# Ledger of designs, part 31: VH-VL binders against Radical S-adenosyl methionine domain-containing protein 1, mitochondrial (RSAD1)

Target 1, 237 residues: Radical S-adenosyl methionine domain-containing protein 1, mitochondrial (RSAD1), of Bos taurus (Bovine) (a5d7b1r34to270)
Amino acid sequence: APGSQRAALYVHWPYCEKRCSYCNFNKYIPRGVDEAALRRCLVIEAQTLLRLSGVRRVESVFFGGGTPSLASPHTVAAVLEAVAQAAHLPADSEVTLEANPTSASGSRLAAFGAAGVNRLSIGLQSLDDTELQLLGRTHSARDALQTLAEAQRLFPGRVSVDLMLGLPAQQVGPWLRQLQGLLRCCDDHVSLYQLSLERGTTLFTQVQQGALPAPDPELAAEMYQEGRAVLREAGFR
Short names: E, the ipSAE of ESMFold2; O, the ipSAE of OpenDDE; V2, 0.75 times the mean of E and O plus 0.25 times the DockQ between their complexes.

## First folded at step 21 (VH-VL; framework fv_fezakinumab)

Design aa5 (from y5 with light chain A31K D32E; at its last look DockQ between E and O 0.85; V2 from the best seeds 0.00; counts 0 for: pae E 2.6 > 2)
Fold by OpenDDE, look of step 21:
Structure aa5 (fold): chain C 237 residues (1-237), chain A 122 residues (1-122), chain B 111 residues (1-111)
Amino acid sequence: as target 1 above (237 residues)
Amino acid sequence: QVQLVQSGAEVKKPGASVKVSCKASGYTFTGYWMHWVRQAPGQGLEWVGWIYPKTGGTYYAQKFEGRVTMTRDTSISTAYMELSRLRSDDTAVYYCARWGYSWGFKNAFDIWGRGTLVTVSS
Amino acid sequence: QAVLTQPPSVSGAPGQRVTISCTGSSSNIGKEYNVHWYQQLPGTAPKLLIYGNSNRPSGVPDRFSGSKSGTSASLAITGLQAEDEADYYCQSYDESLSGWVFGGGTQLTVL
């Protein structure tokens, strides 16, 4: 039977503007990155993979990795164009882009929309400025909410938000308030991520040296359980 | 046959609002961005904004931000553009146009409505 | 006033070759955003003529061709015919404006 093999495509952007204090992944901080060259590579890689795999239909495309929102809209578009050239990419296919608030102005998000993105995954992480600083993020809670609002306007019902829990000195009450605040402006999906202290990270060193208290796994567990309950009650889970 | 059918001509006074409709047929309405473009008499084309019918998401040209509202009714595959606080220089033919034919920035306005003339005069 | 610059008018005799230029900037065509071309016959809505710099939609004769270089694009029409008399618009995306932009349009007259 001339059946078409279907697949979901993942596109990896290896660069971040800044390494997060908790991140132990091998990510590159761009210094003079030849984006044109990278774009060419991504295009070739996507097409090669699709052709070699025999995939005839791409159900979804996900741009992830470091900070894909640092890519030019043209780069994102080029990849999608290449995918559509190599396989059937239905017009209503889900195309998701991971974005950080720092690199994702409303106009930039709109540009990604113009490129073909129709879903956003926002790396918000926290709505507390002290926590954001602790995590090595360069955006503020205000920035995050603004980005979320703009994302919501552009892609209502298609904005996923990441919220971390179990941070040093973090308490259940304040964290739940963050979650509740987030739910007032989020209408799609909220992902809860527990912080994992990894060796070799700045955050690990700070905790090791006593500059920050060690995360409390019991509090983290409580946050997770209470958070899930809140999400469930709100219809998110 | 893929087509976009727009509402009839409108005559409005300055300060009023106008709402133009665009009914899509022959394709999956929610699968494509719908754009609006206007053309003043004897002038060129001007992009107004877009709506993503699947979600209702919108983005407007800065020039129209605060005055334009794009909506859709998926049950009848119809897009709407409402322009408020009308001025004489808003007099134009307003087109709905499907953004399609490829992916990314190879997408173009491949299907156009016949246009709706909106005349703003005192 | 238009972000993309086109000549106001061009003319040619039947059978001749004419070209319509579209000059952009570093924020649109220069950023390698695709250029599209539309034909607008008198009293009608625009019709897609060229997409993605040089691609022809189904039904568009091969007499029409598009090209792009640097910050400019060009539409070429060979074997000019009477029915080609129309307004032609180039279109692209502009990062500085974060939106789609059109040329001012070119009126083609067939002599």
Scores: ipSAE 0.529, ipTM 0.841, lowest interface PAE 1.0, mean pLDDT 93
Fold by ESMFold2, look of step 21:
Structure aa5 (fold): chain C 237 residues (1-237), chain A 122 residues (1-122), chain B 111 residues (1-111)
Amino acid sequence: as target 1 above (237 residues)
Amino acid sequence: QVQLVQSGAEVKKPGASVKVSCKASGYTFTGYWMHWVRQAPGQGLEWVGWIYPKTGGTYYAQKFEGRVTMTRDTSISTAYMELSRLRSDDTAVYYCARWGYSWGFKNAFDIWGRGTLVTVSS
Amino acid sequence: QAVLTQPPSVSGAPGQRVTISCTGSSSNIGKEYNVHWYQQLPGTAPKLLIYGNSNRPSGVPDRFSGSKSGTSASLAITGLQAEDEADYYCQSYDESLSGWVFGGGTQLTVL
């Protein structure tokens, strides 16, 4: 009903450090990225999009895609500066960065805060080391918890995490204990999402060839139902 | 008119604590990080830390870790800095300063309080 | 001492040009972090003078200008006036300290 000149801006970072075993979202792992050139392109794209769209007010900015925490804080700062030049970017705008424990050290998180980030979305996926290896993650559960603790000190009430369900050999009891442990650490939002076996991934091939058990859809449904109940009892989404 | 109004001067003995207040007016208190910066007599500016009023999140310079606590009360748009176990070299003017004016790394300390002198002497 | 190095004092006659240097390192100015400048008149709080290396906030005269090159920054004041007599501080962010850092300050005397 209000003005049509408002927007939320999504900024896509195209690179990951390692290809995940369960997704084909980004196939290219950077080894010699010319970040200055990419930064210039992102700035030009943001300004051009805002000019052509007629958007006058940007109320939130989300840095997502591959692993945005691999970006230099200067790239994040430059995009926000460009948005503020092309449109009104209110001081209380939500600016979210998607982060991975592998690339999100405390000093990098503090630098992203200095660049203008005020909310984090951390891709934990699991707090079980075997599950993390299965998913092709490069961090341990201990690393993930350390990153989460640092993130919450820097961005209290503004750290979201995710937890995956329906993994091969996963059980309801142990998974619920992971979730309950995570709730003691998270203070904004917890996302539950079910593993989807994507054709062309290493995880799909391993299940197809019998190297891993197929996910049990009835078990996954039970995990989702029980997990939602735990989240609602604790006041989460 | 945008301004930061700080509490009055304080005299403390070594080992005591002090709590300085900073009341914001004329802008959205929760929209900006609030920093604290001190200046010892005849010396330069030294960053102490920040608080984000919307969430209460804090980050302290290493030198002050374990002795400083920053809090706020959003209902009265007021930030606080408490420094404990005071020593004579904590004698300084303590400023609150808003981190704003622009975006990204073009942000700066654009609004300052007038400062609160804290004197620590036996 | 201060992470950013400034001369302790500079002086100039009315109408002249003075510059104040600010030297940092590869963990702050040299890593492309912006430099900001603050003016502190005697007995007052600091006031933002230059932000983002070279930008003037509203109300700051155009005789104040800033620049940055390599690991150093400069504040230039042209047409020097008596009311410019103050202390001047540069400020940046330092990645190694994960913190906000100031220069030691420069006392400007107008002769």
Scores: ipSAE 0.469, ipTM 0.752, lowest interface PAE 2.6, mean pLDDT 83
ESMFold2 (binder alone), look of step 21: mean pLDDT 92; pTM 0.945

Design aa6 (from y5 with light chain N55Y; at its last look DockQ between E and O 0.98; V2 from the best seeds 0.00; counts 0 for: pae E 2.9 > 2)
Fold by ESMFold2, look of step 21:
Structure aa6 (fold): chain C 237 residues (1-237), chain A 122 residues (1-122), chain B 111 residues (1-111)
Amino acid sequence: as target 1 above (237 residues)
Amino acid sequence: QVQLVQSGAEVKKPGASVKVSCKASGYTFTGYWMHWVRQAPGQGLEWVGWIYPKTGGTYYAQKFEGRVTMTRDTSISTAYMELSRLRSDDTAVYYCARWGYSWGFKNAFDIWGRGTLVTVSS
Amino acid sequence: QAVLTQPPSVSGAPGQRVTISCTGSSSNIGADYNVHWYQQLPGTAPKLLIYGNSYRPSGVPDRFSGSKSGTSASLAITGLQAEDEADYYCQSYDESLSGWVFGGGTQLTVL
């Protein structure tokens, strides 16, 4: 057996409510998911990985992948219990859950907290309902802001969000106003992501077929530069 | 020596407020969630809510929403629970309890304060 | 009424076995949330006795044991001793209330 080893653990939840039009990650849309069986598999995989790796200390756990907030809080709890049984999981370890507004009501967020989650990553993407529909998201901007407010009450200073730029027909001015509006209600981290059209996605097909305009790379570059300037002026990044 | 030391008994009139303190020692205060639980005389235990000392995040039982405020001061490892607009049926012993010992739903209230009696009478 | 139902009292002679039941619902024990048990002597704070349905914290004698099945849980005490005379509470998480819930307590008398 190896000596004392330290690790950060990533737990992949494979299901989404709906496949996003821009996402090319390996994801499945659930059809009557047997969550108890998946929970058992995740527990066994975590225990086996820790045993075979010789890892003795897990410093953080991240629940990511599809839409981890669709998982039952029991699944999150069971994995953390298994990790703590197979290795040392310090009481102050960072435990992050990726969430989206559709599946992350305040009572569910509180239950994830009771399961051991202490940090959230909210897949916001946009505060414009038309852009959310284009991206195939199932939530409104209002849902997103409500979830963000609840998350920040439960996990002050521990809620990250992301905002996407370079969408078809997007303009610099309106997008910067979106960003500035987000900064008024944000308390931790904001990530700016440029849209990348990936082969095999709905959005790629719509652009290829001419149903949507191609994103303008010069405009996206301007949005990124001005967005980073806004973030720096506000004290982010 | 892991312990939670609570403030002394209080006598209050209806409509007043009370603030109970809970000082932690012997462990990393910010690493564990702190819960508050009350017990009316001759009655069982009732969960009030929690605070996460690292962030100050809180969640309260619905019954107490709007009347309870939980805070902490990490520089002195102390949690606080304030209950306002007191009524006679708020007379109880108020305990702080650390949520620790394990992870997930196997986690439990492993360290308790001795309790603070709050008496509401006129 | 408490969210979790316990008998108000049980009794046993020294050396005997007693059990204390804890009955929940589909929103707590029946939703597979863990059950914890606490012992409370008069005038003292509760003390963790059993966690995670059946695990004993360090320092708790092995004559205390717990189990869970369906919507119910049980605390068993074997080799009953005078010092076991106390109130016993079960606890779980309730997803419909989004919070922690306790049983009403069971007063154990050692005859």
Scores: ipSAE 0.451, ipTM 0.755, lowest interface PAE 2.9, mean pLDDT 84
Fold by OpenDDE, look of step 21:
Structure aa6 (fold): chain C 237 residues (1-237), chain A 122 residues (1-122), chain B 111 residues (1-111)
Amino acid sequence: as target 1 above (237 residues)
Amino acid sequence: QVQLVQSGAEVKKPGASVKVSCKASGYTFTGYWMHWVRQAPGQGLEWVGWIYPKTGGTYYAQKFEGRVTMTRDTSISTAYMELSRLRSDDTAVYYCARWGYSWGFKNAFDIWGRGTLVTVSS
Amino acid sequence: QAVLTQPPSVSGAPGQRVTISCTGSSSNIGADYNVHWYQQLPGTAPKLLIYGNSYRPSGVPDRFSGSKSGTSASLAITGLQAEDEADYYCQSYDESLSGWVFGGGTQLTVL
């Protein structure tokens, strides 16, 4: 009987529309990117990896990295097609795409669905416009909620949302209200991420120069603890 | 054998609603998108919308937005399409079709129901 | 009225080669979305004939072939047989409509 090696596949999209103020990763901001060439590369990489590893069954595919939602649905589709060609990709496999609100219109989300995406991870980060600006995000809280609503319509129960905590001047009360507001709209998973100030980032410089207050680790810890409690109470992990 | 069994023909008056069922068998119902396509008598095929049975997520053609509702019962592997505020031009054979021969944009409608005739007449 | 344009009818004698065109636009076929073809015998539901521009599902004979170029696609049938008499539909995705679209259908008559 032929054995089957199972695996989860991660597909990395290296580009972002804009560098976040807190991000220290070496990400590329595309200017005239030949997406067709990149698509070919991703396809080749996926197939090569699967062939070399001997993987015969892919249980899940995750599109992550910078902002995968900036990729054409054709790119996502091509990768999935290639995976299915190189290995068994069950129809009920989980296919997750990371998305930012600014790059995820309803029609675009629908196209990703058409391409085979069946789960979304939305980088919401905050429901406060001032905080979003501080983080260097280009979307508003309104945009985020609109995207979330559309995402949930298409992928109910399969939308994960990222929320940051421990931002400069951020307070526990207002943040908890954000979380509670988010929970009224979210029905899958909420990930809490504590801000880490990294050298070389805009946010680090602003704090260093006194333009922004330093994050309070005690408040961050309190946010995390209280946030976890709220999530548990609401039935979230 | 993979098949889609649809409910019987319907006759409705204008303004009424109709709900067509599509029972799937021979495959994992929740693993494939289910689409609905209609065909007016003597006319071509027209896409109505889709549902992802695993989650119940739906997406409709703009033409039908606000009038169509797609649902599913996973316990009996059945998809439903309800069309409200029926008009005479809604008279058509309605097909459920599985989107499942491949992946990506190579995917296609590989399994079709036999269709359900919905006649709207005063 | 259909987003994709097909000739209303084509005909051929047994053994001949016939082609059915499917003309789209920059928002569907021209946007590099795949074209699929369906065969609909009289009084029956459509059947998948070609997927992904040129691939044949299991059971479809190799005398059926599909191609795509620019904003158009084509279905070719060689060695035409009596049983090929049917309606044929091309299908793709339209990004402007954010939905699947069909051609108007082509009635193939075998003379």
Scores: ipSAE 0.798, ipTM 0.911, lowest interface PAE 0.6, mean pLDDT 94
ESMFold2 (binder alone), look of step 21: mean pLDDT 92; pTM 0.942

## First folded at step 22 (VH-VL; framework fv_fezakinumab)

Design bb1 (from aa3 with light chain D32G; at its last look DockQ between E and O 0.93; V2 from the best seeds 0.00; counts 0 for: pae E 2.4 > 2)
Fold by ESMFold2, look of step 22:
Structure bb1 (fold): chain C 237 residues (1-237), chain A 122 residues (1-122), chain B 111 residues (1-111)
Amino acid sequence: as target 1 above (237 residues)
Amino acid sequence: QVQLVQSGAEVKKPGASVKVSCKASGYTFTGYWMHWVRQAPGQGLEWVGWIYPKTGGTYYAQKFEGRVTMTRDTSISTAYMELSRLRSDDTAVYYCARWGYSWGFKNAFDIWGRGTLVTVSS
Amino acid sequence: QAVLTQPPSVSGAPGQRVTISCTGSSSNIGAGYNVHWYQQLPGTAPKLLIYGNSNRPSGVPDRFSGSKSGTSASLAITGLQAEDEADYYCQSYDESLTGWVFGGGTQLTVL
């Protein structure tokens, strides 16, 4: 009977492996994380939120934030169990987990599946090793492709990826080849997003100090227009 | 009412393949994972792998990787398990089982097929 | 050499209490994964008896109970009846094998 009967639930995982060169998100990267305590806190927060909100049905759950694939599958399972006890969680609800290639081995992805995950959002950013190093990512393009292949075997039609454009020294041709190669490997969703140079990030400082060239805005606009056209023609979002 | 109906017994020679079917009824086939579990004569239960019927996603126990293929046809609510390069120690009853009743690791194998005996003999 | 260890057999007279142990390791029960129990009557498929360590699905009598502590779990049957004669399997998830593991099974004989 209440007006907030149905909802989507977002679960925030607060930790990253390392601070990325382009991300101005304030986090702690703690040593010796007490995951059991964090798991208990996340369970309590989910139960309290659902009780206070009057939500009776949760139609989707999204595990996001820092790097949720660093969480134990126990933590993911515990939150889903708690949600199902506090509200109706239909068996076919979409349960998404954000992952990166360094923390998302095939066995870990399978364990997240066993815990209840049925969709992945993979933070690829680039399939070029030089760009990955520039972004401060710890994985190679090979790691990213391996993770994507494993994810698509486990979750066919339910793997989202992203590509970044507007990086220093990027060119339209090579970047479009990355995108087109990715489309042959991807079957659900591809996000394109432009690098934003945020004050207080490593990339911003390097560009300000002249260690890296400033991104070319005309080239970024061309990449965006061409990339959007490629995605629309292929039927992607 | 809710049930899993499996295909009949099979006799195979070493090196052959077998494909076992499991038809679901009385529930939404695509809403639950389907697992396969086998039991050799006079022995215990052994997990083979799973398929998620909604997507076709699979994961196999390492012992069976490279020899097992799990598929499904959602139009007839049927899951399949194919095991290739059969050996005499693959002789077992093969069960399909629904993964459900709760969420997370409180889920269990709540509905089982009656099993399909596969005999591998020279 | 089963990943989960159960006694091969147990027995009891009608009305008695029996327990069936299930011992795992730090990669399964000891890592906090739930334990489930299945009853297999002669010539039939397994049937879910206990899930999530201690929960009974609908239709399972309250004389069946489960518990978990450390690396071990236990199934208790009180008021033993002739129809309880069956094989009993514990089951959990093993993170090192990335899969589901069963105990070797326990044959319960009602005397």
Scores: ipSAE 0.531, ipTM 0.789, lowest interface PAE 2.4, mean pLDDT 84
Fold by OpenDDE, look of step 22:
Structure bb1 (fold): chain C 237 residues (1-237), chain A 122 residues (1-122), chain B 111 residues (1-111)
Amino acid sequence: as target 1 above (237 residues)
Amino acid sequence: QVQLVQSGAEVKKPGASVKVSCKASGYTFTGYWMHWVRQAPGQGLEWVGWIYPKTGGTYYAQKFEGRVTMTRDTSISTAYMELSRLRSDDTAVYYCARWGYSWGFKNAFDIWGRGTLVTVSS
Amino acid sequence: QAVLTQPPSVSGAPGQRVTISCTGSSSNIGAGYNVHWYQQLPGTAPKLLIYGNSNRPSGVPDRFSGSKSGTSASLAITGLQAEDEADYYCQSYDESLTGWVFGGGTQLTVL
């Protein structure tokens, strides 16, 4: 078949330690999860997908979904090994792992490196503890900065950070200061995400009931514009 | 042919620093983790740390943290290990070793340099 | 001293079978991390002999075999030859140390 023999592989880890207040995706909170069974499933899925698609070369692997950093390094390794058995996985392939600061100690990040990870995507979201609580995150700003520091040491130039904007009661000035602070720790890639209130989420309900103010779309727009300006000035694309 | 060529033997005084080089050829230098392993005379192998040449990222064994610095020059496919504040028990043959042959923890040290003897003596 | 425990020496006559054990713990071999074996001839650098518990790199004779069970691994050499006289090291990863670990090495003497 004249199909593409090259592909990027996405590996989905469906579990989170805690559901974020804004997340409307189907995530599972692990309660006695048989990781070995899940590992087997992920391996089979990856190999099956590669065989069925006729992919001969995997150029990149991305571990995402819930909180992939909750997976054991062994699980990550097993998947990569399986991929390499089913297709050509060049040694210089990009292997990205999404990580939350809560589950991403320096030693754990190093272990993922040992497993074959060579790029990290850090779900930081905010450098404000109140905002982090609002978002239902379990890590602190301090945790986030620590994780970034370790990530940068292990994989300099290969750390992507996610920062949210347009949160309830969030202001442009303080948010810009967050961004500027973040840029002192991250010089690779920063993704700005505007909060979207989704029905069925805790945050949506809180705003609807008046417990939290509705996000101001104009402020969010201003944050985004100013944020992009700051990023450009700092040399980010 | 894949090979790692290391720099020559070194003799150093206690408190000094030593920098050992490891030039890679026959493969994509940036695509493989480079590890360093040392072996004291008549002793076993001891892992020192690794560097990822593509990014320059490093990770060291706790024992060597603060004294070891691993770097690389991608333009000449060469890795470097510098060990500072040398002491007599640092006397060893230092090996660079490529981490490869598979993925994940199935990876092993598949290519070794011939080693560099570093002697620390008063 | 070494995280992985090996007998300091083993010996065998030509043509015999010898086994070298590598005993780890729940934080390395027992945790499921792969075991690799290296052969080091006198005055030379180590050479990869077995990777991933039981796989032979190209060029390694099939008389070398590796196995893993529980917290231990084993290297078996059948049809022992004079050229097999060397030091042998097992190696794995330790999650508690977050680093690679070696056995203390086993000196194999061919009688």
Scores: ipSAE 0.485, ipTM 0.823, lowest interface PAE 1.2, mean pLDDT 93
ESMFold2 (binder alone), look of step 22: mean pLDDT 92; pTM 0.945

